VH-VL binders against q9h9l3. Designs and how they scored, part 62

Target 1, 176 residues: q9h9l3
Amino acid sequence: PRKMVAIDCEMVGTGPKGHVSSLARCSIVNYNGDVLYDEYILPPCHIVDYRTRWSGIRKQHMVNATPFKIARGQILKILTGKIVVGHAIHNDFKALQYFHPKSLTRDTSHIPPLNRKADCPENATMSLKHLTKKLLNRDIQVGKSGHSSVEDAQATMELYKLVEVEWEEHLARNPP

## First folded at step 21 (VH-VL)

Design z84
Fold by ESMFold2, fold request of step 23:
Structure z84 (fold): chain C 176 residues (1-176), chain A 124 residues (1-124), chain B 107 residues (1-107)
Amino acid sequence: as target 1 above (176 residues)
Amino acid sequence: QVQLVESGGGVVQPGRSLRLDCKASGFTFSDYEMHWVRQAPGKGLEWVAVIRYDGSSQYYADSVKGRFTISRDNSKNTLFLQMNSLRAEDTAVYYCAKEGYWQSSTFHRYFDYWGQGTLVTVSS
Amino acid sequence: EIVLTQSPATLSLSPGERATLSCRASQSVDDYLAWYQQKPGQAPRLLIYDASNRATGIPARFSGSGSGTDFTLTISSLEPEDFAVYYCQQYDYWPLTFGQGTKVEIK
């Protein structure tokens, strides 16, 4: 019935001393893991720290990157009306300067049944890397060249599928 | 200027309770997960607890589970630690600590800012 | 639980000398490692985060290196203000843990 997508973003450091996090890449995949959106995004302010070790973002990627305001419009059109799955998804929404309805939001970093399947404490915020390894037997975020938001979004969707029936029923009984 | 100021430390008898406060300023408090870290006199550092940015979940070191409760009030930029059933081994300086920058793909749970600490002494 | 073992426990050196501090993790922590300096009566001060990045305001004589299980903090030429206790901390997996510390003291 309602379409479901997964999102993952990469941030760079902006603002004083590079401590503000600004959107520099966004990837969206559908339920089957097919890429619906994957763009490098130029933040509206000066980049102080590319955070390349984690973000995979390099100076070259920003040369032809889509300006933030345009990219945001494209992304929000895709997200509107859909169930959106992410990992620590509040950070993705902060980077987009956007608030998705809580009833349509799924956060794999905050689903107790998912932690239980991984034999992890229900209240611990587990990394995407560790959950993916424990539950999908996949190594993501490998190497020191930075992470792929496509890979991470795909992993996030597969993690959610493991608890989808149980969690959707839980949310129906416990509306946010 | 990021500042973290702890208060509420003191001398307390074993089995009693104490609440610590940490006032935060100079950053968007509700963007960050916040921690308590303690240091017994003459000893090293021990992580105690973390609370999610919105206060919705908490996680604790095994040494304090069931006795301590971490909480926050984002409208007052304040972090709390309720310490019940205190023991001699809980005697320590307690620091509140702020995580580094936030990201989507990774958690950077190093502590870029610390409070000055507040001493809790548990003795009869 | 990930155990961090620092060596040596005490490092006795003179100003101007090079200090090399080791931190070894019981399992890989990737690059999720930080270093702190602590002087008596003070809170810890962040020196290095993400294994090798200097924190804001930290002098260039401090550098961090390593990945996985073996990490090093180097102070290229000790200044009088560098005599303190140094801690490593991992943040790859719960619970967050610290090493037991290396005391750098004046000879």
Scores: ipSAE 0.831, ipTM 0.931, lowest interface PAE 1.2, mean pLDDT 94
Fold by ESMFold2, look of step 22:
Structure z84 (fold): chain C 176 residues (1-176), chain A 124 residues (1-124), chain B 107 residues (1-107)
Amino acid sequence: as target 1 above (176 residues)
Amino acid sequence: QVQLVESGGGVVQPGRSLRLDCKASGFTFSDYEMHWVRQAPGKGLEWVAVIRYDGSSQYYADSVKGRFTISRDNSKNTLFLQMNSLRAEDTAVYYCAKEGYWQSSTFHRYFDYWGQGTLVTVSS
Amino acid sequence: EIVLTQSPATLSLSPGERATLSCRASQSVDDYLAWYQQKPGQAPRLLIYDASNRATGIPARFSGSGSGTDFTLTISSLEPEDFAVYYCQQYDYWPLTFGQGTKVEIK
């Protein structure tokens, strides 16, 4: 059976006015939530805004961080051929400068049955925090020191499991 | 360098339709969810609608749901608002708005850039 | 729907004075709050995002503080161009909502 992983990234602000999002951490977990990859990543350009309140990224994390091109190669080898689950996963792929096959991509921010299970409007893009609280009774992203991409990837996988059977059946009948 | 330019506003009778366009430049349009926000004359701001970065999903304020349709053409960097069954209370300046930076698991849905707006007047 | 209540409705102040504008949310919005300035005939301009971050090009006299339900915009020393209407906006949960505005006017 095809292996499934969940990914979450943290981004920092680069480029003009710090409005460009660049990859600075990536975490990948397997179906059981075990960590397969978790690295701080050095963007190829100057960091204008660490976005630490959200990203958890600080200057010290960049000192020994894996250069982007090397990290990208490592990450893509893990993702290739697998079903990849994420939340707003297009942003993770943009930060990786990568396109994963749509047939192998699952986005917990864009699954109507998941929203319905949470008593949320089916077409609204819900935050990972709110879905996790409503459906898993778990508080994630607690505090002001920034988010953990490991915690977020694990929560994302658990959310997908709640609708996995229904959604895989839907996708089989409605190929992307 | 970011620029948003709305067009298509005008005077229309109740029950009629109107389409607004918003031309975007100076950023990668397809990276961002885009919004319409309106402001009735002399009143505050009201969020109207959002469309997903790839156009695959839309969400609306209850006041316009079923009557308005937000859409986008990423090849033309253009956002649209189709307004059907217009009512007097839809009279407003309509702004096209760009979300702030994108992140992985959080959504930063403040509006860092706004168009100058286009006036829609619904009167008989 | 999350209601944002701004107070006061109107601040009448002179140039050089400190302005303190309040925004209170009906439930926690964490740090997902922005402040905008709007002058007559113009679109809103972003001042503060994520509760306390100053947007690019916004003078240091503008600062935002607070988290959860209670937020403050402070203008440390009013300049003539600061007399405008100010709106807060939350983006923690749908629908996105704005406060009703605080008008800062010259005394």
Scores: ipSAE 0.839, ipTM 0.932, lowest interface PAE 1.1, mean pLDDT 94
Fold by OpenDDE, fold request of step 23:
Structure z84 (fold): chain C 176 residues (1-176), chain A 124 residues (1-124), chain B 107 residues (1-107)
Amino acid sequence: as target 1 above (176 residues)
Amino acid sequence: QVQLVESGGGVVQPGRSLRLDCKASGFTFSDYEMHWVRQAPGKGLEWVAVIRYDGSSQYYADSVKGRFTISRDNSKNTLFLQMNSLRAEDTAVYYCAKEGYWQSSTFHRYFDYWGQGTLVTVSS
Amino acid sequence: EIVLTQSPATLSLSPGERATLSCRASQSVDDYLAWYQQKPGQAPRLLIYDASNRATGIPARFSGSGSGTDFTLTISSLEPEDFAVYYCQQYDYWPLTFGQGTKVEIK
């Protein structure tokens, strides 16, 4: 448990059309849901779309945001050697321009037993909010002000705990 | 410029098989879910199938489950749809479609780019 | 599955007039709704995503509004090239579903 953390990131749109997803916030929590890291991050490129409805990011959050390269170093230091839990976590790692070992990665959007427990198709990629509602009876990502990466990371960790024993055994028998 | 080009459509008899290809360019293919959407002549749009960015998972509409298989080759930027046990009601223009932008813990499965479509006609 | 009902089925208007298209979901889909335009013999074209975001290259006369179950596509002043079929699509629930379409035709 002490070697496990959950991560969730928020992205903004960069590039000429705002279609490039760039890291703008990252939150990391431990097994108990305690916040280990939560920072606004300044992308290296000009922000075209803050995607505030989803990201919760506003222009004011970028005023004192941590530069991407610095934030990346801080985050990687925390993640190194840990089992990292996330939802569609490949997107978080992509935004971080980082590759975590597959054997140490847990993606709650791709755990069939979790979907089964939620009475969802095993091969369907379910949203974090839907799984959280079904399995934890908790509403996340409520309102129009945008997501909280801390809330999302905590929810992700709680979801994983529901299937941790079963899934870890499965992975032990079937290493990636 | 993003481009999606479908191929492989044609006329087949019921019960036969057909494979559709979709060649993608102009974006990082391996970063996105890819989808198939079809449209029967003179009718509306129907979602058919989705495949994860790395091909590790597939999900299908009930109407094609057990008969169609979606796959991809990221090294070739190509999406596939293997269509088996074809039925008359499968007659449609088949579009490959790219999902929208990606965001952590949020899926934006609207389709910002479509191919021109390829016609599949199933008739005796 | 989520059923999207579009209304009206057909909208007959003249160039320069305002067009208002409705899309109603059988249950809330939050803001996970897109609008497409389709002309004969062409693939659909994305107009609006995330309920109210205009896609790149789409003219300002197109706007999307609404949240939850009721959504609206508005064309403030119809241009000749705007006469087409319009579809809404939700992406909050599996399976992904489309409305049956609204045809905007010239009066």
Scores: ipSAE 0.913, ipTM 0.955, lowest interface PAE 0.6, mean pLDDT 96
Fold by ESMFold2, last read:
Structure z84 (fold): chain C 176 residues (1-176), chain A 124 residues (1-124), chain B 107 residues (1-107)
Amino acid sequence: as target 1 above (176 residues)
Amino acid sequence: QVQLVESGGGVVQPGRSLRLDCKASGFTFSDYEMHWVRQAPGKGLEWVAVIRYDGSSQYYADSVKGRFTISRDNSKNTLFLQMNSLRAEDTAVYYCAKEGYWQSSTFHRYFDYWGQGTLVTVSS
Amino acid sequence: EIVLTQSPATLSLSPGERATLSCRASQSVDDYLAWYQQKPGQAPRLLIYDASNRATGIPARFSGSGSGTDFTLTISSLEPEDFAVYYCQQYDYWPLTFGQGTKVEIK
C-alpha cells in the first residue's frame, strides 16, 4: 500500500513587480497529520514582495532559511513514490519546479464528491478555508499575520480522508 | 505587455447563437484561470463564467447556466465563450479577464488585466 | 450570493478635493476585495486588490482600507483624470460579484 502525504507551500513575490511566485516555505505531513518536513526556504532570486498577509513570510525567516536547491532535493526525496495530497497542488509543484505522477496526485480543490459533501457546486474551485469550515467545522488561516503551511497541510489531509474511499475507487476505475 | 483581445461580437436575433474569442499574449496563459465578465449598456459589471487553468472544469453565473459554454485552447492562448439560446438580457459588452498572481491554498480572483470588450446585441 | 452596496451613488467634487467611496458586503469577504476604475468606452482598470494593495502603475493618491464587510477607496487629491465610475468586487465566495458603482463627477 502506498504511503500518503499532504503538502502545502507558501510563496513570495519575485521578478518584475513581485508578480512571479517563488517558494519560501514548505510543510509535509503524513496520513496522521504528523509533520515530516517544515522549512523556510530561501528563493534563488531577490524577494520583491514577501506577501506576508498570506504567506506569513518575513525578512527574519529568510536569514537562516534553507537554500532552494537543497530544500527541493529534501522535499522531492520525501515525495518520490508517494501519493501526494494538496490544495490547488499544481501551484505547489510549479513552485518546486517538479512534476509528480498524475496517478499519485490528489487535489482537494478538484474533487467533485468533496464539493458535493460541502453543498458546493461540483465544478467550482473552493478555497481551503471554506471547505475546512463547511466540512470540518474548523477555522484555519485566522488573523492577518499570514497562513501556516503546517495547519493548511493538516487540514488538506483531513479533507481528503472524507472522500478517500470513494475517490480512490473512482481513480482505480478511471485511471488518469 | 499583457494583452487580451476579444472578437466575435455582433447583432443577433433572440434564440440564436454566437461565439466569442479572446486571444491572450504577454503571460503564461496555462498558469491562470480565465473569466468572462459582461456589462449591459449603462449598467454595472456581472461576472459570467470561469474556466480552470487546464480547461478541465467550468463554473457559470446562474443567469447563463445551460446556455453558455466557456472553453480554452492553451496551445493557441485562446479563451472562448459559446453563447446559445441568446436572450435580450444577454445584450452587453463582454470582457475576458485574467486573475491576479497565483498562490497556494488561496485564490486571488481579482482581474488585473481586461480586454477592451466586444459588444453583443440581441435584438429582434 | 454576496451583495456589494456602494455609496454614494454619485459624488460631485472639484479637482484637489478628497474623495471617499464606500463598499459594504452583505457578509464578510475577509480581505478578498478589489476596486476598479472605468471611464466611458473603456474596460475597467484595476486600482486596488486584496483590500489595500495598489495595482501596478496606480498613483499613490489611491488607497484602499477596510476588511470583512466595510471597505473604503480614498483618492487623497482628485486629478482631472480621476472623474470616472468606480466599482468594488469581492472574490471570497462564488459567484464573484461587483458593487453597482459610484460615479465621481466634476462639480
Scores: ipSAE 0.818, ipTM 0.929, lowest interface PAE 1.2, mean pLDDT 94

Design z84
Fold by ESMFold2, last read:
Structure z84 (fold): chain C 176 residues (1-176), chain A 124 residues (1-124), chain B 107 residues (1-107)
Amino acid sequence: as target 1 above (176 residues)
Amino acid sequence: QVQLVESGGGVVQPGRSLRLDCKASGFTFSDYEMHWVRQAPGKGLEWVAVIRYDGSSQYYADSVKGRFTISRDNSKNTLFLQMNSLRAEDTAVYYCAKEGYWQSSTFHRYFDYWGQGTLVTVSS
Amino acid sequence: EIVLTQSPATLSLSPGERATLSCRASQSVDDYLAWYQQKPGQAPRLLIYDASNRATGIPARFSGSGSGTDFTLTISSLEPEDFAVYYCQQYDYWPLTFGQGTKVEIK
């Protein structure tokens, strides 16, 4: 019925002391894990901290990166009307300066049945890495060169599939 | 200029209750997970509790589960700790703490700003 | 629960000397490690985050290194104001935990 996508972003540090998080890469995959969007994005202000250890973003990636306003338009066209899955997805939406309807939003960092399947405390916000290891027997975010938002979006979609039937029924009975 | 100001500390008897407040300013409070961290006199630091940015979920150290409740009011930029069934071992300076920058699939739960702390003494 | 073991418990050095503080984790915490300085009667102050990044306003004499299970805080040339207790903290897995502290005494 309604199309479902997963999103993951990488942020760099901007603003005073590099503590503002700004979008520098966004990847979107469909239900089957096929890449629908994967672009480096140039923030509208000076990058103070590339956060490369985590983001994988380097200066050379920014040379031909899509300006934020253009990338935002492209990304929002893809997200409109779809169920969007992410991990701590509120941060992705803040980086996009966007509010997706709550009824169409799924956050794998905040699904108690998913934690339960991982034998983790239901109310603990678990990292994508730890949930993926426990439930999919995969190591993601390996190495120190930075993370791939494609890999992370794909893992997020696979995690959601483990609880999709239960959680969609729960949300239908408990509309946000 | 980030500021965290705790209040509500004092002396209470074992088994009684106390509520701590932390008023935040100088940052977008609702963007961040917030924590309580405590330090018993002459001892090291112990993480106590965390609350999700929107207040929808909470997690606690085993030493306080079932007795303490963390909450927040984002409209007032205020973090709370309700401490029930207090014990002598809960005697500590209680700090309100802010996480560092946010990212997407990684959590950077170091504390870049701390309040001044408020002393809670539970005397038998 | 991830246990952080700091060594030495006390480090007595003269101003101008190099201080090396160790933090060892009971299991890998990747680079999710921070260092704090705490002076008597004060709240902790962040020195290093994500294993090796200096926090804003922290002098260049402070540096962090290591990854996984073994981490080091180095103070390249001790100043009188560096007398304090230093704590490491991991944030890879719940609960968040701190080391027991290393007290640096300036001679």
Scores: ipSAE 0.829, ipTM 0.931, lowest interface PAE 1.2, mean pLDDT 94
Fold by ESMFold2, look of step 21:
Structure z84 (fold): chain C 176 residues (1-176), chain A 124 residues (1-124), chain B 107 residues (1-107)
Amino acid sequence: as target 1 above (176 residues)
Amino acid sequence: QVQLVESGGGVVQPGRSLRLDCKASGFTFSDYEMHWVRQAPGKGLEWVAVIRYDGSSQYYADSVKGRFTISRDNSKNTLFLQMNSLRAEDTAVYYCAKEGYWQSSTFHRYFDYWGQGTLVTVSS
Amino acid sequence: EIVLTQSPATLSLSPGERATLSCRASQSVDDYLAWYQQKPGQAPRLLIYDASNRATGIPARFSGSGSGTDFTLTISSLEPEDFAVYYCQQYDYWPLTFGQGTKVEIK
């Protein structure tokens, strides 16, 4: 049986006018929610906008942050061969400059049965905050100091567990 | 430089169909969810529809659900709106709109770039 | 559905005056609130995103404030090009909604 992890990343703005999203933190948890990885990551480009309200990233976090190339190697070693769960996970993979096999990828922002359990339209891309509140009766991402990628990865794994049996069977019948 | 150019607007009778196109350039089109927003003459803005970055999922305003279909062709950097069973109330300028920056776990669904719009008039 | 109510409907002012535009949401939208400017015959132009961040190329006289349900757009000293219609938009929950607009016109 294949091991499963959940990932969440935080991005900062780089490039012209800070419009490019670059990886600045990554957290990975196992099936039980134990932290396997949680590091601040220094992008290879100048940071134009820390996006602190959302990312929780401040200048001081970058002083001793792991350089992107090193962090990417560490992260990809953890992800290889595993089922990876995330929320809008394509953005996490873009920030890592990586594409995980579709057959091993689970995106809680795009699982119609999960939306249905939350009494949400099946085709609406719901935020992690709203799904977590509706289905787990928990408030995450509270306050104005930015989000915790550990908290978000843990919530993402718990949400997936609610539909895991149904969705894994669906994917077996409908391989990507 | 980001550009969005709508086309396909015109005058049609109620009950007829029309397809709108939006050609995008100056950014990686397939990285972004894309929207249609409309504005009736002399009125405010109304969100119409969104399509996922890979085209796999769509969501619509209640006023157009079942009549309009949003789609995209990422190989041609083009967004579409197929409008069926048109009503007088659908008369509006239709804008193609691009979301702001992307982040994990949060969605920043403000519109940093808009096309100039294409007018659809539904009248007898 | 989250209703955004803008006030006043019309704001009649002279160049050089300070404009204060209000947007009130029917439920909290956190900081997921944007402001747009629209001139006749033109597409909307993004001014403010995430409640208080000025968009690229927007003059410093424009500022946004507020969080939750009450938001304000301030134009510190009106220029002739600022006479337009202004819309707020929330993106916290579906469907995305806009306020009905505030027209800023020459007195």
Scores: ipSAE 0.833, ipTM 0.932, lowest interface PAE 1.2, mean pLDDT 94
Fold by OpenDDE, look of step 21:
Structure z84 (fold): chain C 176 residues (1-176), chain A 124 residues (1-124), chain B 107 residues (1-107)
Amino acid sequence: as target 1 above (176 residues)
Amino acid sequence: QVQLVESGGGVVQPGRSLRLDCKASGFTFSDYEMHWVRQAPGKGLEWVAVIRYDGSSQYYADSVKGRFTISRDNSKNTLFLQMNSLRAEDTAVYYCAKEGYWQSSTFHRYFDYWGQGTLVTVSS
Amino acid sequence: EIVLTQSPATLSLSPGERATLSCRASQSVDDYLAWYQQKPGQAPRLLIYDASNRATGIPARFSGSGSGTDFTLTISSLEPEDFAVYYCQQYDYWPLTFGQGTKVEIK
């Protein structure tokens, strides 16, 4: 069976007005929630907005951060050949400037059976926070200090595991 | 700069159909969730519909569910709203709106850019 | 759905005065709250996002505060161009919802 990992990234704002989302942290966990990767990452461009409330990133985290190019190589090495689970994972891949095969991608923000299980609209994109609370009875992303990408990646994996069998069967019948 | 330009509004009778278009420019259209928001004359704002960045999912307000269809053509940077079975209460200025920035596993669905709006009047 | 209640309905002030607008949510929306300004015949304009972040190009006299259920938009010193209708909007829950608006008019 193919190995499965979950990924969650944190972005900061770059560009003239800070509207460009740039990777500043990446966390990857295995099927059991063990951390395989967790690094602060230095964007190639000047950071205009740390988006700390959400990202948890502060200036001090960038002092010894791994350069983007190096981090990207490390991350891609981990992801290659894996089924990659994430929440709104297309954004993580954008930040990584990487495209994972669709057949090997699982986006927990777009799994109707998962929403149904949470008594949410099947076609609505739900936040990781809400699904985690509904289905795992756990509060994540609490407080004002910003998100933990490790916590988020772990929650994402646990959510997927709730619908893994059903969803994998669905995907087998309906390949992307 | 970011621009959103709606078109297709007009006067129609109840039960008729109308399609609105929204042409986007100045940003990577395919990266963002797009929305329609409407405003009845002299009234407040009402969210209408959303479509994912790749068009793979849509979600609607209860007031328009089953009657309206939101779609997009990313190759043309265009957002659409097909409105069927129009009612008098659908009379409003319809705005296309861009979601805010994207950030990891959370969504920032405020609207940083709006079109100028297009007026839809449903009357007998 | 989340109901956003704005107060007051109308705020009559003179240029130079401080304006304080309130937005109350029927339940907590964390910091997923935005403020818009709308002038007659125009589309809404984003002022504040994520409860307290000023949008690009928005003057410093505009500020947002609050979290959870109670939010405030403050205009420290009203300019003539600030007389308009102001809306709050939550984006923590589906469906997305707006407040009914506060009209800031000249006294």
Scores: ipSAE 0.898, ipTM 0.950, lowest interface PAE 0.6, mean pLDDT 96
Fold by ESMFold2, fold request of step 23:
Structure z84 (fold): chain C 176 residues (1-176), chain A 124 residues (1-124), chain B 107 residues (1-107)
Amino acid sequence: as target 1 above (176 residues)
Amino acid sequence: QVQLVESGGGVVQPGRSLRLDCKASGFTFSDYEMHWVRQAPGKGLEWVAVIRYDGSSQYYADSVKGRFTISRDNSKNTLFLQMNSLRAEDTAVYYCAKEGYWQSSTFHRYFDYWGQGTLVTVSS
Amino acid sequence: EIVLTQSPATLSLSPGERATLSCRASQSVDDYLAWYQQKPGQAPRLLIYDASNRATGIPARFSGSGSGTDFTLTISSLEPEDFAVYYCQQYDYWPLTFGQGTKVEIK
């Protein structure tokens, strides 16, 4: 039986004007929301903009952060062979410089039945914050101190559970 | 560095069709959701449509639903807007627009780069 | 749909004066608010994103403030090139919406 995990990352700005997004935190939770991985990650290039309002990343977090190459290896060991759930998960995989098998990937930003449950247009890409409020009656990403990738990964898994049976059956009948 | 160039505007009669193209360069086109935004003469800005980074889903303003189709070809770095059943109210300058930086679980849907626009005039 | 109400509709000032432009949202849009400048015959230009961050190449005389429902664009000392129309835009909710604009004109 195939195990399922949820992932969420936080990015900082790198490159000449801080417009490049680079991985600075990654959290992975299991089906029950237990934390399997949660590390601050040191990007291989200079951080120009911590984007703290959104990322929650501060200079102090980088002091003993795990270097990107090491963190990537640790994360890939956890993801291998598993169904991986995320929100706009292509961004998480870009930040990891990694591509998970499409058949094992679930993106809560792109599941029409989930939007329908929220009374949202099926084709609109809804934020994690709005879906979580509408469907789980929970406020996440509260305050101006930045987001927690643990909180976000946990919310993502709970959202997926709401449509898991329907969506897994749909994917079995319509292989990606 | 980043460049967005629209084409395909012109004068058409009501009920007819036009297709707008937007050629992108200077960034990884397939990393970003892309938008059309329009501005009627002497009026403000109106968001028209968005397409997902991989082209798999689209969303539209109510004013154009069922008549306009947004699409993209990532191999050609090109965004399209097919406009059918055009009305006088669709007369506007149409802009191609690029979203800001990408993040996880938050969407920063401000437009850091715009094309210069292409004028569509629908007149009987 | 989120309505953004800009005030004043027109702001008549002289070079060197301080301009204060307001944008009010019909419900909270958190910090998902941008400001644009548009001159006649040109595309809009991004000034401020995420409520308070200046875009690349925007002079320090431009600043954004506010959160939730009430936002302000301030131009600390108007230059001749600043006379234009200014729009706010929210991106917390679909559809994306713009304010009606504030025209900043020379007195």
Scores: ipSAE 0.824, ipTM 0.928, lowest interface PAE 1.2, mean pLDDT 94

